VHH binders against Inositol-pentakisphosphate 2-kinase (IPK1). Designs and how they scored, part 3

Target 1, 281 residues: Inositol-pentakisphosphate 2-kinase (IPK1), of Saccharomyces cerevisiae (q06667)
Amino acid sequence: MQVIGRGGANILIDYGDPTWLWRCCIRWPDLLSSNNSYTIKNISYIKDYVEPLLHGLLCPMYLIDVDIEAIRPILSDFILNLDDKVVKVIKIKNLTNNTSNLILNNHFLKSYCSQNLQTVILELKPKWLYYDTDYCRNCTHNAFKGRGTKYCYNQLLMNPAHLELIFGECNIFPVKFKDAMHEYLRNDNNIFKILYDLQKKLTKNTTPISDIKSINDVNDEHLLLMTLRDVTCFIEWNSAENALHVNIIDVDLKPKEKWTHWTKTYSQLTSSQKIYHTSNK

## First folded at step 4 (VHH; framework vhh_enristomig)

Design s34 (from c8 with E105T)
Fold by ESMFold2-Fast, scan of step 4:
Structure s34 (fold): chain B 281 residues (1-281), chain A 120 residues (1-120)
Amino acid sequence: as target 1 above (281 residues)
Amino acid sequence: EVQLLESGGGEVQPGGSLRLSCAASGFTFDDYAISWYRQAPGKQREWVSTITSGGDTNYAESVKGRFTISRDNAKNTLYLQMSSLRAEDTAVYYCARLGYSYGYTWFDPWGQGTLVTVKP
């Protein structure tokens, strides 16, 4: 058993099963019970509010109980007080189990492939596809962070030819894979269009960020919108089927307390270099 | 058990050349793509180059035409030949094997790297 991935709020554990991973919340370093309470609330939120919107595109995941003694040697490095007898863990599908070769890794996306290039995976975060400002929030944020604006998922949604900028980053993508991606993006049921439409619909029913003055201005629709603005998409191609399969992850409930972070970011971007696109809102 | 150990860094003048090495042990080297990353002071980690298990190569735009990645499977060693070095290439260079996913940036293993300094 080993930690194979770490984020600010979660760790990924390889427990000896090649098809499944354990995802453990470590957001609250003081108490295991705080992380357990959030994990229970989070999985309920995902089942009740996120799954219906994404129509079965979610990565398979299950809430399970792991005995604290089985996981103590790992978890004690991340949580000070292990004050519960069990750990609430999300058992998740290992989406790259058949692809061990990282072939592209930058601030915008990662790509993995099998040794024989029969399977290719793209891992990406589309972020803010719909925005209610006159500037592109994604490109403006990337410029603010010094990442550049070389390619944009909102532009990709508007013009599938933008995909060639992404493919130009890696010379080993199979031609069949590139063709499959172009075909996928011409279909209105592609994941970027789905996320764009959901974000647009939810934005109409939420308080604009410019109008949020306190935690009381944040409603449940806003939290759901923020979840959809922060998902990770895995797009898997295999040459035998010559088809694309999409799995979505990182569909977590956002704490309302993050409203201060969201309003701060908004203020920073409105005062920064703004990047504009032709909009079809 | 699994180790990747970087070496070959040093101080060079602009326009100079260096060859970095990454010695692998504890796993079947031939089965994995291996990448070079770098991190300059005060900057985020940047991907530099990847070579697949089959020998196909890919490069970041900033180093294309100046750096060459290669591997010697018999020696379990990865190389990065750097030429026409610029001040902006100053960084700690790391090699990495990846076998994980799910939106995380950590990899196994992560070594201490090798420092490249380009200065007159």
Scores: ipSAE 0.013, ipTM 0.330, lowest interface PAE 8.5, mean pLDDT 83

Design s35 (from c8 with P109Y)
Fold by ESMFold2-Fast, scan of step 4:
Structure s35 (fold): chain B 281 residues (1-281), chain A 120 residues (1-120)
Amino acid sequence: as target 1 above (281 residues)
Amino acid sequence: EVQLLESGGGEVQPGGSLRLSCAASGFTFDDYAISWYRQAPGKQREWVSTITSGGDTNYAESVKGRFTISRDNAKNTLYLQMSSLRAEDTAVYYCARLGYSYGYEWFDYWGQGTLVTVKP
């Protein structure tokens, strides 16, 4: 059993099953019980609020109980007090192989392939597809952080030919895969248009970030909108089937307390050098 | 014991060239894709280039046409030939054997890094 991935709030554990991984919350380093309580709340949130919006695109995941003694050597490195007898874990489908060849990696996406190029996987994070500012939120934020702005999902929404920037960066992509991606983007049921429409709809029912003055201004629609602005999408192509399969992960409930971070970022970006695109409204 | 050890960094003037090496040991080098990453002061770590076990190469747009990744499987060594160097290329360069990534930046093994400084 080993940790094979980590973020600020979660670790990903390989426990010997090639089909499944354990995703463990480590958001609160002081108490296991705090992470367990959040995990239960989070899976309920995902099933009740996120899953109905994403209609079969959500990565298979299940809440399970793991005996603390089975996982103590790993969790003791991340959580100070293991004050529960069980760990609430999300058992999540393994969408990639840890031995997959990385063929493209930039700020906007990662791509993996099998040795024989019969499988291609895109891992991407579209972020803010709909935005209320007159500037592109994603590009402006990337520029503020000193990152690249060449590939933009908002420009992709306006012009599917923008995909050629990705394909031009990697000479390994099979022609059948590139053709499948172009066909997928022609369909209004593609993941980028789905996320754009959902973000647009939720934005009309949320307090603009510029108007958030306290935690009481953050409603459930705002938390759901922030979840949809932070999802990770996996697009998998297999040459035998010649079909694309989309799985979405990182659909976690955001703490309301993050409103101070959101308002601070907004203020920083409104004062920075802004990047403008054609209106997406 | 698996190890990745970078070398070849140093100070160079704009427009100059450097060749970085990464010596690998403790695993079957031929079976893995290996990558170069870099991190400049005050910036996030950036992917530079990858070479697959089959020899296919890919590059970050910022270095395309200027950097060349290659491997010598007989010597278990990865190379990065850097030309037309710019001040923006100043960074610590890391060799990495890719581990699992699932929304996280996780690599099985990282080298110690080698510093490249581009100064007039």
Scores: ipSAE 0.013, ipTM 0.364, lowest interface PAE 8.0, mean pLDDT 84

Design s36 (from c8 with R97K P109Y)
Fold by ESMFold2-Fast, scan of step 4:
Structure s36 (fold): chain B 281 residues (1-281), chain A 120 residues (1-120)
Amino acid sequence: as target 1 above (281 residues)
Amino acid sequence: EVQLLESGGGEVQPGGSLRLSCAASGFTFDDYAISWYRQAPGKQREWVSTITSGGDTNYAESVKGRFTISRDNAKNTLYLQMSSLRAEDTAVYYCAKLGYSYGYEWFDYWGQGTLVTVKP
C-alpha cells in the first residue's frame, strides 16, 4: 500500500487493486473520528444532492469500512489520534490505470496517454463557467495567482475552435481523438454546457458573494454551487470504441466556514487587474 | 528514495542564456514524463515544460520558442536550455516527477530548485 495522491483534505491510496483506489479524509489532523463523521456526511451529500444533478457522470464511488490495523502505517503519518476501530473510506474507480504518460500540463488541463496512444485522457477543472461579474472570474483569478490566461473554458463555451489553441500545445494527439473532441463540443450535452447551466440555475438561488457578511448568509444551494465550481472532469478517449467517456470527481461538501475564504478571494479579485471576455451572462 | 537535483542556475543579463540540469535517481527515469516548473517572487508555481518518455515536448506559451527541454536517458538527466532570457523569467526552477493523477493532487517528487536571476 502506498499514497499516490494528496489534496488538502484527502489522500489516495493504492492498495494493490488496479481498478480501485481508497480515498481517505485527512481534513482534521487531530482525530480519525472527525474525518469518519465527515466522510459519512459527505457520501450522503453526494448521493442526495450532487448525483441527481450529474446523473450518469459521477465517478463510481462507494463508502466502505477498512480495519484501522490494515491502514495504520499510512494514516499515522496524517492523523494524530486514530480513535476509531474502522476507517470510513471512499472506494473510488481508478480513472488513470492505463495511462502513465503525462503529455500536456498547463493552467487549462492535463493530458495522459497510453504507450501506443490507444487511450487519451484529459483532466481538467472548468471552475466558474457561469459568473455574475462583468469580468471572467477564472481568467482574473488565474492572473491574480500568476497563472496563464491563454486558454479559458468560458472562451471554449463560446467558440469550440478555441480547442485548436490547446491542440497546438501537443502535436502527439491522435487525429481521431481531435475529431472526437470537436464533435463532442459541438453537441449541447457536453460537460461544459451541463456545468454552465447548473451553475447558472443555482446562482439565481444564492446570495451574491459580495453580500455575504456572516456564516448565516450561506445556504445549502450556495454550498452545492461551490461544489460544482470546483469539480474535476476526466474525459477519456479509447481508439477501439472511438468514443468519449466523462467522469466527474471532487464533488465534496464544502464547509460553510469557507465563506470567509470566498469573500476574501472576491475582494482580492475586485481590486486586481480584471480580464474581460464577451459576456456569458 | 526518489531524488531530483537541479543545477545550472545563476545571474544573467537580459538576452542571455542558461542551461539547467536535473539529475534523477531512485526510479526508472526513461519510463516517465518529467517536467520543469518555476516560481517567481510573489507568484504561484507555474508549469514551464514537459518531455514525455518518448521524447515529445510541450511548452508554456511564455517560453515557447525561447526554451528547449531535452533528456539524456543514459545519464538519467533532464535539461532546460534557456535563451533570450527576460526579467520575467526570474524564478526558482524546479524539476518535477509527478505521480498518477487519479483526480486529486499529484504525489509530487520535487527537487530543491535552482535560482535564475535575470537582472542588469
Scores: ipSAE 0.014, ipTM 0.329, lowest interface PAE 7.6, mean pLDDT 84

Design s37 (from c8 with N58Y)
Fold by ESMFold2-Fast, scan of step 4:
Structure s37 (fold): chain B 281 residues (1-281), chain A 120 residues (1-120)
Amino acid sequence: as target 1 above (281 residues)
Amino acid sequence: EVQLLESGGGEVQPGGSLRLSCAASGFTFDDYAISWYRQAPGKQREWVSTITSGGDTYYAESVKGRFTISRDNAKNTLYLQMSSLRAEDTAVYYCARLGYSYGYEWFDPWGQGTLVTVKP
């Protein structure tokens, strides 16, 4: 058993099963019980609110109980008080081979392949696909953070040929994989179109970020919208099947208290150098 | 047992250069992509650069044009040539046989790394 991934809020544990990983919440360093309570609330949120919108696309995940004694040597490094007898863990499908070669990594996506190029994986965060500003929120945010703006999911959504610019950065992508991706993007049921439509629908039913002045202006639909703006998508191609499989992760419930962060970011971007595209909203 | 041992760090002034080395053992070096990662004080480990088994190179946006990754397969050694160093490049630098980040920062048992301090 070892930690194979670490984020600010979660750790990923390899416990000896090739198919599954344990994801443990470490968001609150003081109390295990706080992390357990959130994990229960989070999995209910995902099943009741996120799964209906992204049916069939979510990475399989299950809430399980793990005896604290089995995981104590790992969790004691992250949580000060292990005040519960069990740990609420999310058992999550292992979507990747952790020995896959990283072949592309830029502000737009990461791509991994098996040594023999029979498997290609894209890891991407589409972020704000629908936006109600006249500027591209993703590109403007990337510019504000000092990141590149050469590639953009909003331009990809409007023009699937934009993907060829990405492919030009790496000469080892298999032709079959590139063909499969182009065919996938021509289908209106692709993940970018799905996320765009969902974000557009939710945006129409929520208070604009510019108008949020207190925590009382944040409703559950805002939290759902913000979840959909921060998902991670994995697209896997395998040469034997010659098909693409999409899995979405990072669909966690956002705390309402983050409204101050969202409004601050909005203010920073409206005062920054804005990036404009000719694109439909 | 896979072992990667970093060296070559030190204190350097802004605009200066350093060359880091990573000596590999316990696996067939030629068959794997190898990466450089760094961890600045108070931050998570971040990916810096990768060189594939075929010699293709990839860089984080923040270091592109300033850092050059290379490998010597005969010596089982990975290099990172750093130029135009900035204060924000101050970090402990680690090399790693490439793992995949499953939406999270990848954590495999790491060596001690090599400290680079860019000090005015």
Scores: ipSAE 0.000, ipTM 0.205, lowest interface PAE 12.5, mean pLDDT 82

Design s38 (from c8 with N58T)
Fold by ESMFold2-Fast, scan of step 4:
Structure s38 (fold): chain B 281 residues (1-281), chain A 120 residues (1-120)
Amino acid sequence: as target 1 above (281 residues)
Amino acid sequence: EVQLLESGGGEVQPGGSLRLSCAASGFTFDDYAISWYRQAPGKQREWVSTITSGGDTTYAESVKGRFTISRDNAKNTLYLQMSSLRAEDTAVYYCARLGYSYGYEWFDPWGQGTLVTVKP
């Protein structure tokens, strides 16, 4: 058993099963019970609010109980007081099992493949697909952070041929895979269009970020919108089936306290160099 | 346990060359793609290059044509040959085996890395 991934609020544990991983919350370093309470609330949020919007697309995940003695050697490095006998863990499917060859990794996406190129996986974060400003929020934010704006999911949404810029960064993508991706993106039921439509719908029903002055201005619809702006998508292609399968992850409930971060970012981008697209959408 | 140990960094003048090494243990080296990453002071980690188990290579646009990644499977060692070094190449360089990802930046333990300083 080892920690194989570390985020700001979670650790990812390999416990000896090639198909499954344990994701454990470490957001609150003082008390295990605080992390357990959040994990229970989070999985309920995902099942009740996120799953209905992304039906059939969520990565398989299950809330399970792990005896504290089984995981104590790992958790004691991250949580000061292990005040519960049971750890609430999210058991998640290992989506990149047997596709460990990382072949592309940039600010836009990661790609993995099997040794024989019979399986290709794209890992990507579309972020803000719908925006109600006249500038592209994603590109403007990337420019503000000193990143390039060569690759943009909003440009991809407008024109599937934009994917050729991304494919040009890696010469080993199979032609059949590239063809399958182009066909997938021409279908209005692709993941980018689905997320765009959901973000657009929720944006019309939420308080604009410019109008948020305190934590009391943040409602549950805003938190759901922010979840959908921060999901991770895995697109898997298998040559035998010649089909694409989409799994979504990182659908966690955002804490309301992040409103200060969201309003700060909005203010910074409003006063920065803005990036515009010539979309007729 | 998976271990990756970087070495070969140092100070070099602009236009100079360095060769970095990464010694791997605790896994079947031949079966995995392995990547080089770097992190400059005050910046996020940046992917530099990957070599697949089959020997195919990919590079970040900023280093393409200047850096060459290679591997010696008999020695369980990964290399990064750096040429035409620039001030902006100054960073701590890490090697990493990435078995899987879930929106986290890295899944295998990161070592101490090796510091490359390009200064006139």
Scores: ipSAE 0.015, ipTM 0.411, lowest interface PAE 6.7, mean pLDDT 84

Design s39 (from c8 with T50V N58Y)
Fold by ESMFold2-Fast, scan of step 4:
Structure s39 (fold): chain B 281 residues (1-281), chain A 120 residues (1-120)
Amino acid sequence: as target 1 above (281 residues)
Amino acid sequence: EVQLLESGGGEVQPGGSLRLSCAASGFTFDDYAISWYRQAPGKQREWVSVITSGGDTYYAESVKGRFTISRDNAKNTLYLQMSSLRAEDTAVYYCARLGYSYGYEWFDPWGQGTLVTVKP
C-alpha cells in the first residue's frame, strides 16, 4: 500500500487493486474528522449537482469506509489527529490502469499508451472553454504565467484541424487514433462542446468576476461554474473497439473563500498582454 | 516516505557524455514506470524519456538516438545515458514515478534534481 499521488487537498493510494485507487482527503491537517465531514459533503455535492450535468461522463467513484488501523501508517504522515475509527475514502477508478507508458507530458496535456499502442489515453484540463471577456482567458493566463500558447482547447472546439498541433508533439500516435479523434471532434456531442455549453449557461446565472467585491457576492452557481472550469478529462481509445471513452474527474466543491484568488487573477489578466481569437458564428 | 534522488550531473563540452542516476526508496520499484524530465532556466519542465515496468522505453524526439534510459531493479536505480550533448540539453534533470494520474499537476516529489550544463 503506497501513496502514488498527492495534491493540496488529497492523496491517492495504491492498495493493491490494479483497477481502483483510494482517494483520501488531507485538506484539514489537524483532524481526520474534519476531512471525513468534507468528504461526505463533497461526494453529496458531486452526486446532486455535478453528476446530473455530466451524466455518464464522470469517472466511477464510490464512498467507502476504511478502518483507521488499515491506513494509519499512511494517514499519520498527513493528519495530526486521527480522531475517528473510520476513514471516509473515495474509491476511484484507475483511469490509466491499461497503460504504462507516458508518451507526452507538458502543461497542456499528458498522453499514455499501452504496449504495442493498443490503448491511447489523453489527459487534459480544458479550463475556461466559455469566457465572457473579449480575449481568450486560457491563452492570456498561460502567457501571463510564462507558458507558450502552444495550443488552445477553445480553438480546438472551434476548429478540429487544431488537433494537428497536438499530434505533432508525438511521433507514435496511431493513425486510427488520430482519425477517431478528428471524427469525435466534428460531432457536437464531444466533451469540449458539452463543457462549453455548460459553462456558458452557468455564466448567465453568476455575478461577473469584475463585480465580485466580497464573499457575499459568490453564490452556489458560481462554485459549480468554477468546478466545471477545473475538471480533468481522460479520453481513452482502444484499437480493438476503435471507440473513444471519456471520463471526467476533479469535480470537487470549491470553497467560497477562493473568491479573492479569482478576482486577483482577473485583475492581473485585464492588465496583461491579452491574446485574442476569432470566434465561430 | 517515497524518495527519488538524482545524481551524476555536471559540466560537459558539446558532444560529450554523462550518465545520470536516480536512486529510489520507499516503494516497490519494479512495479512502476519511471521517467526522466528536465527543466531549462526560464522554461517549463519537459518529458525526456520513460521506461516501463516491463522494460520498454520511449523518448522525446529531441533526444532520440542520443539518450538511453535503463533500470537496475536489483539496485532500485534508474539511469539516463546521455551522449552527443548539445547546449539545449542544459537543464536540471528529474526522475519521477509515473503510470497513475488523476489530474494532479505533480508526480512523485521532485527534489533538487541534478544539473547538467553543456558549455561551449
Scores: ipSAE 0.005, ipTM 0.175, lowest interface PAE 10.8, mean pLDDT 83

Design s4 (from c8 with Y104W W106Y)
Fold by ESMFold2-Fast, scan of step 4:
Structure s4 (fold): chain B 281 residues (1-281), chain A 120 residues (1-120)
Amino acid sequence: as target 1 above (281 residues)
Amino acid sequence: EVQLLESGGGEVQPGGSLRLSCAASGFTFDDYAISWYRQAPGKQREWVSTITSGGDTNYAESVKGRFTISRDNAKNTLYLQMSSLRAEDTAVYYCARLGYSYGWEYFDPWGQGTLVTVKP
């Protein structure tokens, strides 16, 4: 049993099953019970609010109970008080196998492949696809953070040929995989267009970030919009079926208290060197 | 339906004692640790004490030696025995599996709270 992934709010645990991972909330370092309560609330949020919007695209996940003694050696590194007998865990489909090789890792995406190249997986975070500023929020943010701006999901959304820049950095992608990706991006039902349309629709019913002055300005639709701006997408290709399968993860309910982070980031980007794209809207 | 119901609060003078109760229903009480939190007027909710399913206890520094947490699994009930009460202990007391205090209005504590007022 080992931790194979860590974010600010969650850890991913390999417990010896090649098909499934345990995702444990660690957002509150003081109490396990706080994380358990959130996990229950979060699963309800995902089922009631996120699943209807992304029907059929969410990574398979199940709320389960794990005995604290089975997981204590790992969780004690992340949570000070293990104050419950059970841990509320999200059992989530392992979208990257331990036998998969990481073959590309840049600011735009990560890619994994099986040893025989019969499976290729792309891991990516599209972030802000729809925005109401005249500058590209993703590129401006990446530049502000000193990250690369060579690739952009908004440019990909405008022109599927943008994907060729990524393919040019890795010569081991199978031709069939590249062809499948180009065909997928020509379809209006691709994940980037789906997320763009959802973000645009939700933006109409939310207070602009520039106008948020207190936690009382944050409504449930704003939280849903922020969830959709922070999802992780996995695109898996398998040579036998020659088809792409999309799974979305990181669809978690955001705490309203993050409004201070969102407004701070907005102010920083407004005052930074902005990056513009032609024909973005 | 999961529910926690607090009781036992009231008004006491400094140095006095109170015993709070929290009745649990809708889940297997014996399997979970349960915590006491409190929120004073105009302040953030703060953790007070936790008791694990195995009976281990932990306390906030401000209440150590004065408060005792206990549980009765046969009755699905959590207790907080408070002694040597001070004006700064004045707060609404909540029992919860939540344990967080970050102002999530859409995710309230499962308990309704019980008011403790310590007046000179």
Scores: ipSAE 0.000, ipTM 0.116, lowest interface PAE 18.0, mean pLDDT 80

Design s40 (from c8 with T50Y)
Fold by ESMFold2-Fast, scan of step 4:
Structure s40 (fold): chain B 281 residues (1-281), chain A 120 residues (1-120)
Amino acid sequence: as target 1 above (281 residues)
Amino acid sequence: EVQLLESGGGEVQPGGSLRLSCAASGFTFDDYAISWYRQAPGKQREWVSYITSGGDTNYAESVKGRFTISRDNAKNTLYLQMSSLRAEDTAVYYCARLGYSYGYEWFDPWGQGTLVTVKP
């Protein structure tokens, strides 16, 4: 049992099962019970609000109880008071493994391959596919942060051939994989189109960020929209099946207190060098 | 037991060269990307270079053109050829296995490190 990944709010634990991983909340360093309460609330949120929108696309995940004594040597490094007998853990499907080679890493996506190229995985964060500004939110934000703007998910939505720019950077992608990706993107049921439509629908029911003046202006629809703007998509291709499988992760409930961060970012981008594309409304 | 063991460090004068080695045991070496990191006294650990299982390489800007990473899969050994060494290259050099799991990059195991001192 070892920690194999860590973020500000969660750690990812390999407990010896090749199929599953444990994700533990560490957002509140003082009390295990606070992290347990959030984990329960978060799973309910995902089941009741996120799963109906992304049915069949979510990475398999289950709320389980782990005895504190089994996990104490790990959690004691992250949480001061282990004040519950059990840890509420999310058991998540292991979508990748430690044998995958990182073959491409740029501002648009990461790609991993098995050594024999029988499996190709793309890790993508599409972010703001639908936007209600006259500028592209993703490209403008990337430029503001000093990142590249050569590739854009909005451009990809308009023209699937946009992928050829990315494929041109890596000569080891199998031809069958490239063909499968092009075919997938011609289907209106592709993940980018699904997320775009959901973001567009939810945007109509939320207060524009420009109009948020206090925490009271943030409603539950806004939190759901922000979740959908921050998902990670894994697209896996297997040469034997020659099919693509999509799994979505990072569908957590956002705290309303983040409204100050959202409004600050909006203000910074409206005052920065803006990047424009054809409207995607 | 999964292990990485560095060797080849020592003292050199500015402009000198050293070759570091990292011997791997307990796992299938040729399936993984391996990285070199370094840590100067009182500073945070910084990335130096990596090489994928397929042989693709990348370097930190501070060492590009001066350092060359390579691997010998038959010997389960990673190398870092260092040339045109500068005082700021003084550090303990570590190798680490790069893995990927559920969107996270992780580094495990880490070696014990080998000290490189560049002094006139």
Scores: ipSAE 0.007, ipTM 0.280, lowest interface PAE 9.0, mean pLDDT 83

Design s41 (from c8 with E61K)
Fold by ESMFold2-Fast, scan of step 4:
Structure s41 (fold): chain B 281 residues (1-281), chain A 120 residues (1-120)
Amino acid sequence: as target 1 above (281 residues)
Amino acid sequence: EVQLLESGGGEVQPGGSLRLSCAASGFTFDDYAISWYRQAPGKQREWVSTITSGGDTNYAKSVKGRFTISRDNAKNTLYLQMSSLRAEDTAVYYCARLGYSYGYEWFDPWGQGTLVTVKP
């Protein structure tokens, strides 16, 4: 058993199963019980609010109980007080175990492949697909952060040929993979269109960020919208099937305390150089 | 088989400098972000620095301005130039090939590392 990944709020543990990983919450370093409480609430949130919207596209995951003694040597490094006898853990499918080469890495996406190019995985965060401002929020935010704006998911939504800019950056993508991606993006059932439609629907019924003045202005629909603006998508192609499989992760309940971050970013972008597209919305 | 081999550690006086090396084999070095981590006796492993496949660098606050990470893709080697060394920099230093799993930093199992001792 070993920690193989660490984020701000979670650690990933390899416990000897090639198909599954354990994800443990470490957001509150003082008390295990605080992390357990959040994990239970988070899984309920995902099951009740996120799963129905993403139509079975979620990475397989489920809540399990792990005896504290089995995981104590690992968790003692992250949590000061192990005040529960059981750890609430999310068991998640290992999506990247068969791909060893990072072949593309930019602000738009990351791509991994197997050594024989029989499997290609795209990892991406589409972010703000729907926006009700005149400017592209993703491109404006990337420019504000000093990142590139050459590739854009909103441009991709308007024209699947936008993907050819990405294919031009890496010459080792298999032709069958490129063809499968072009076919997938021309179908309205693609993940970008699905996320766009969901964000559009939720945006019409949520408090505008400009109107959030305190934590009390953050409602549950806003948290759900922010979850959908921050998902990670894995698109996997396998040459034997010649089919694409989508798994979505990072569908966690956002803490309401993040409202200060969201409002600060909004203010920064309204004062920055805005980037417009000719065929957005 | 994927292999990362650290070297260059040793004993140094406070204020001194050392250059650590990490020799990579068994994978396409140019395609991966690679990081330095360290572990002092009785303490947790601490991230030190990362260099992306494109050459962008990031540093832990505790070493920023004192350490410089670099790579030589022709030699499949990663470097950590350490200057203005302090007693608290005493640790075993490890290099790790970074990927991403579910948005998290992913790295290979730890190797033997290289020991840096800063003696007053």
Scores: ipSAE 0.016, ipTM 0.296, lowest interface PAE 6.7, mean pLDDT 83

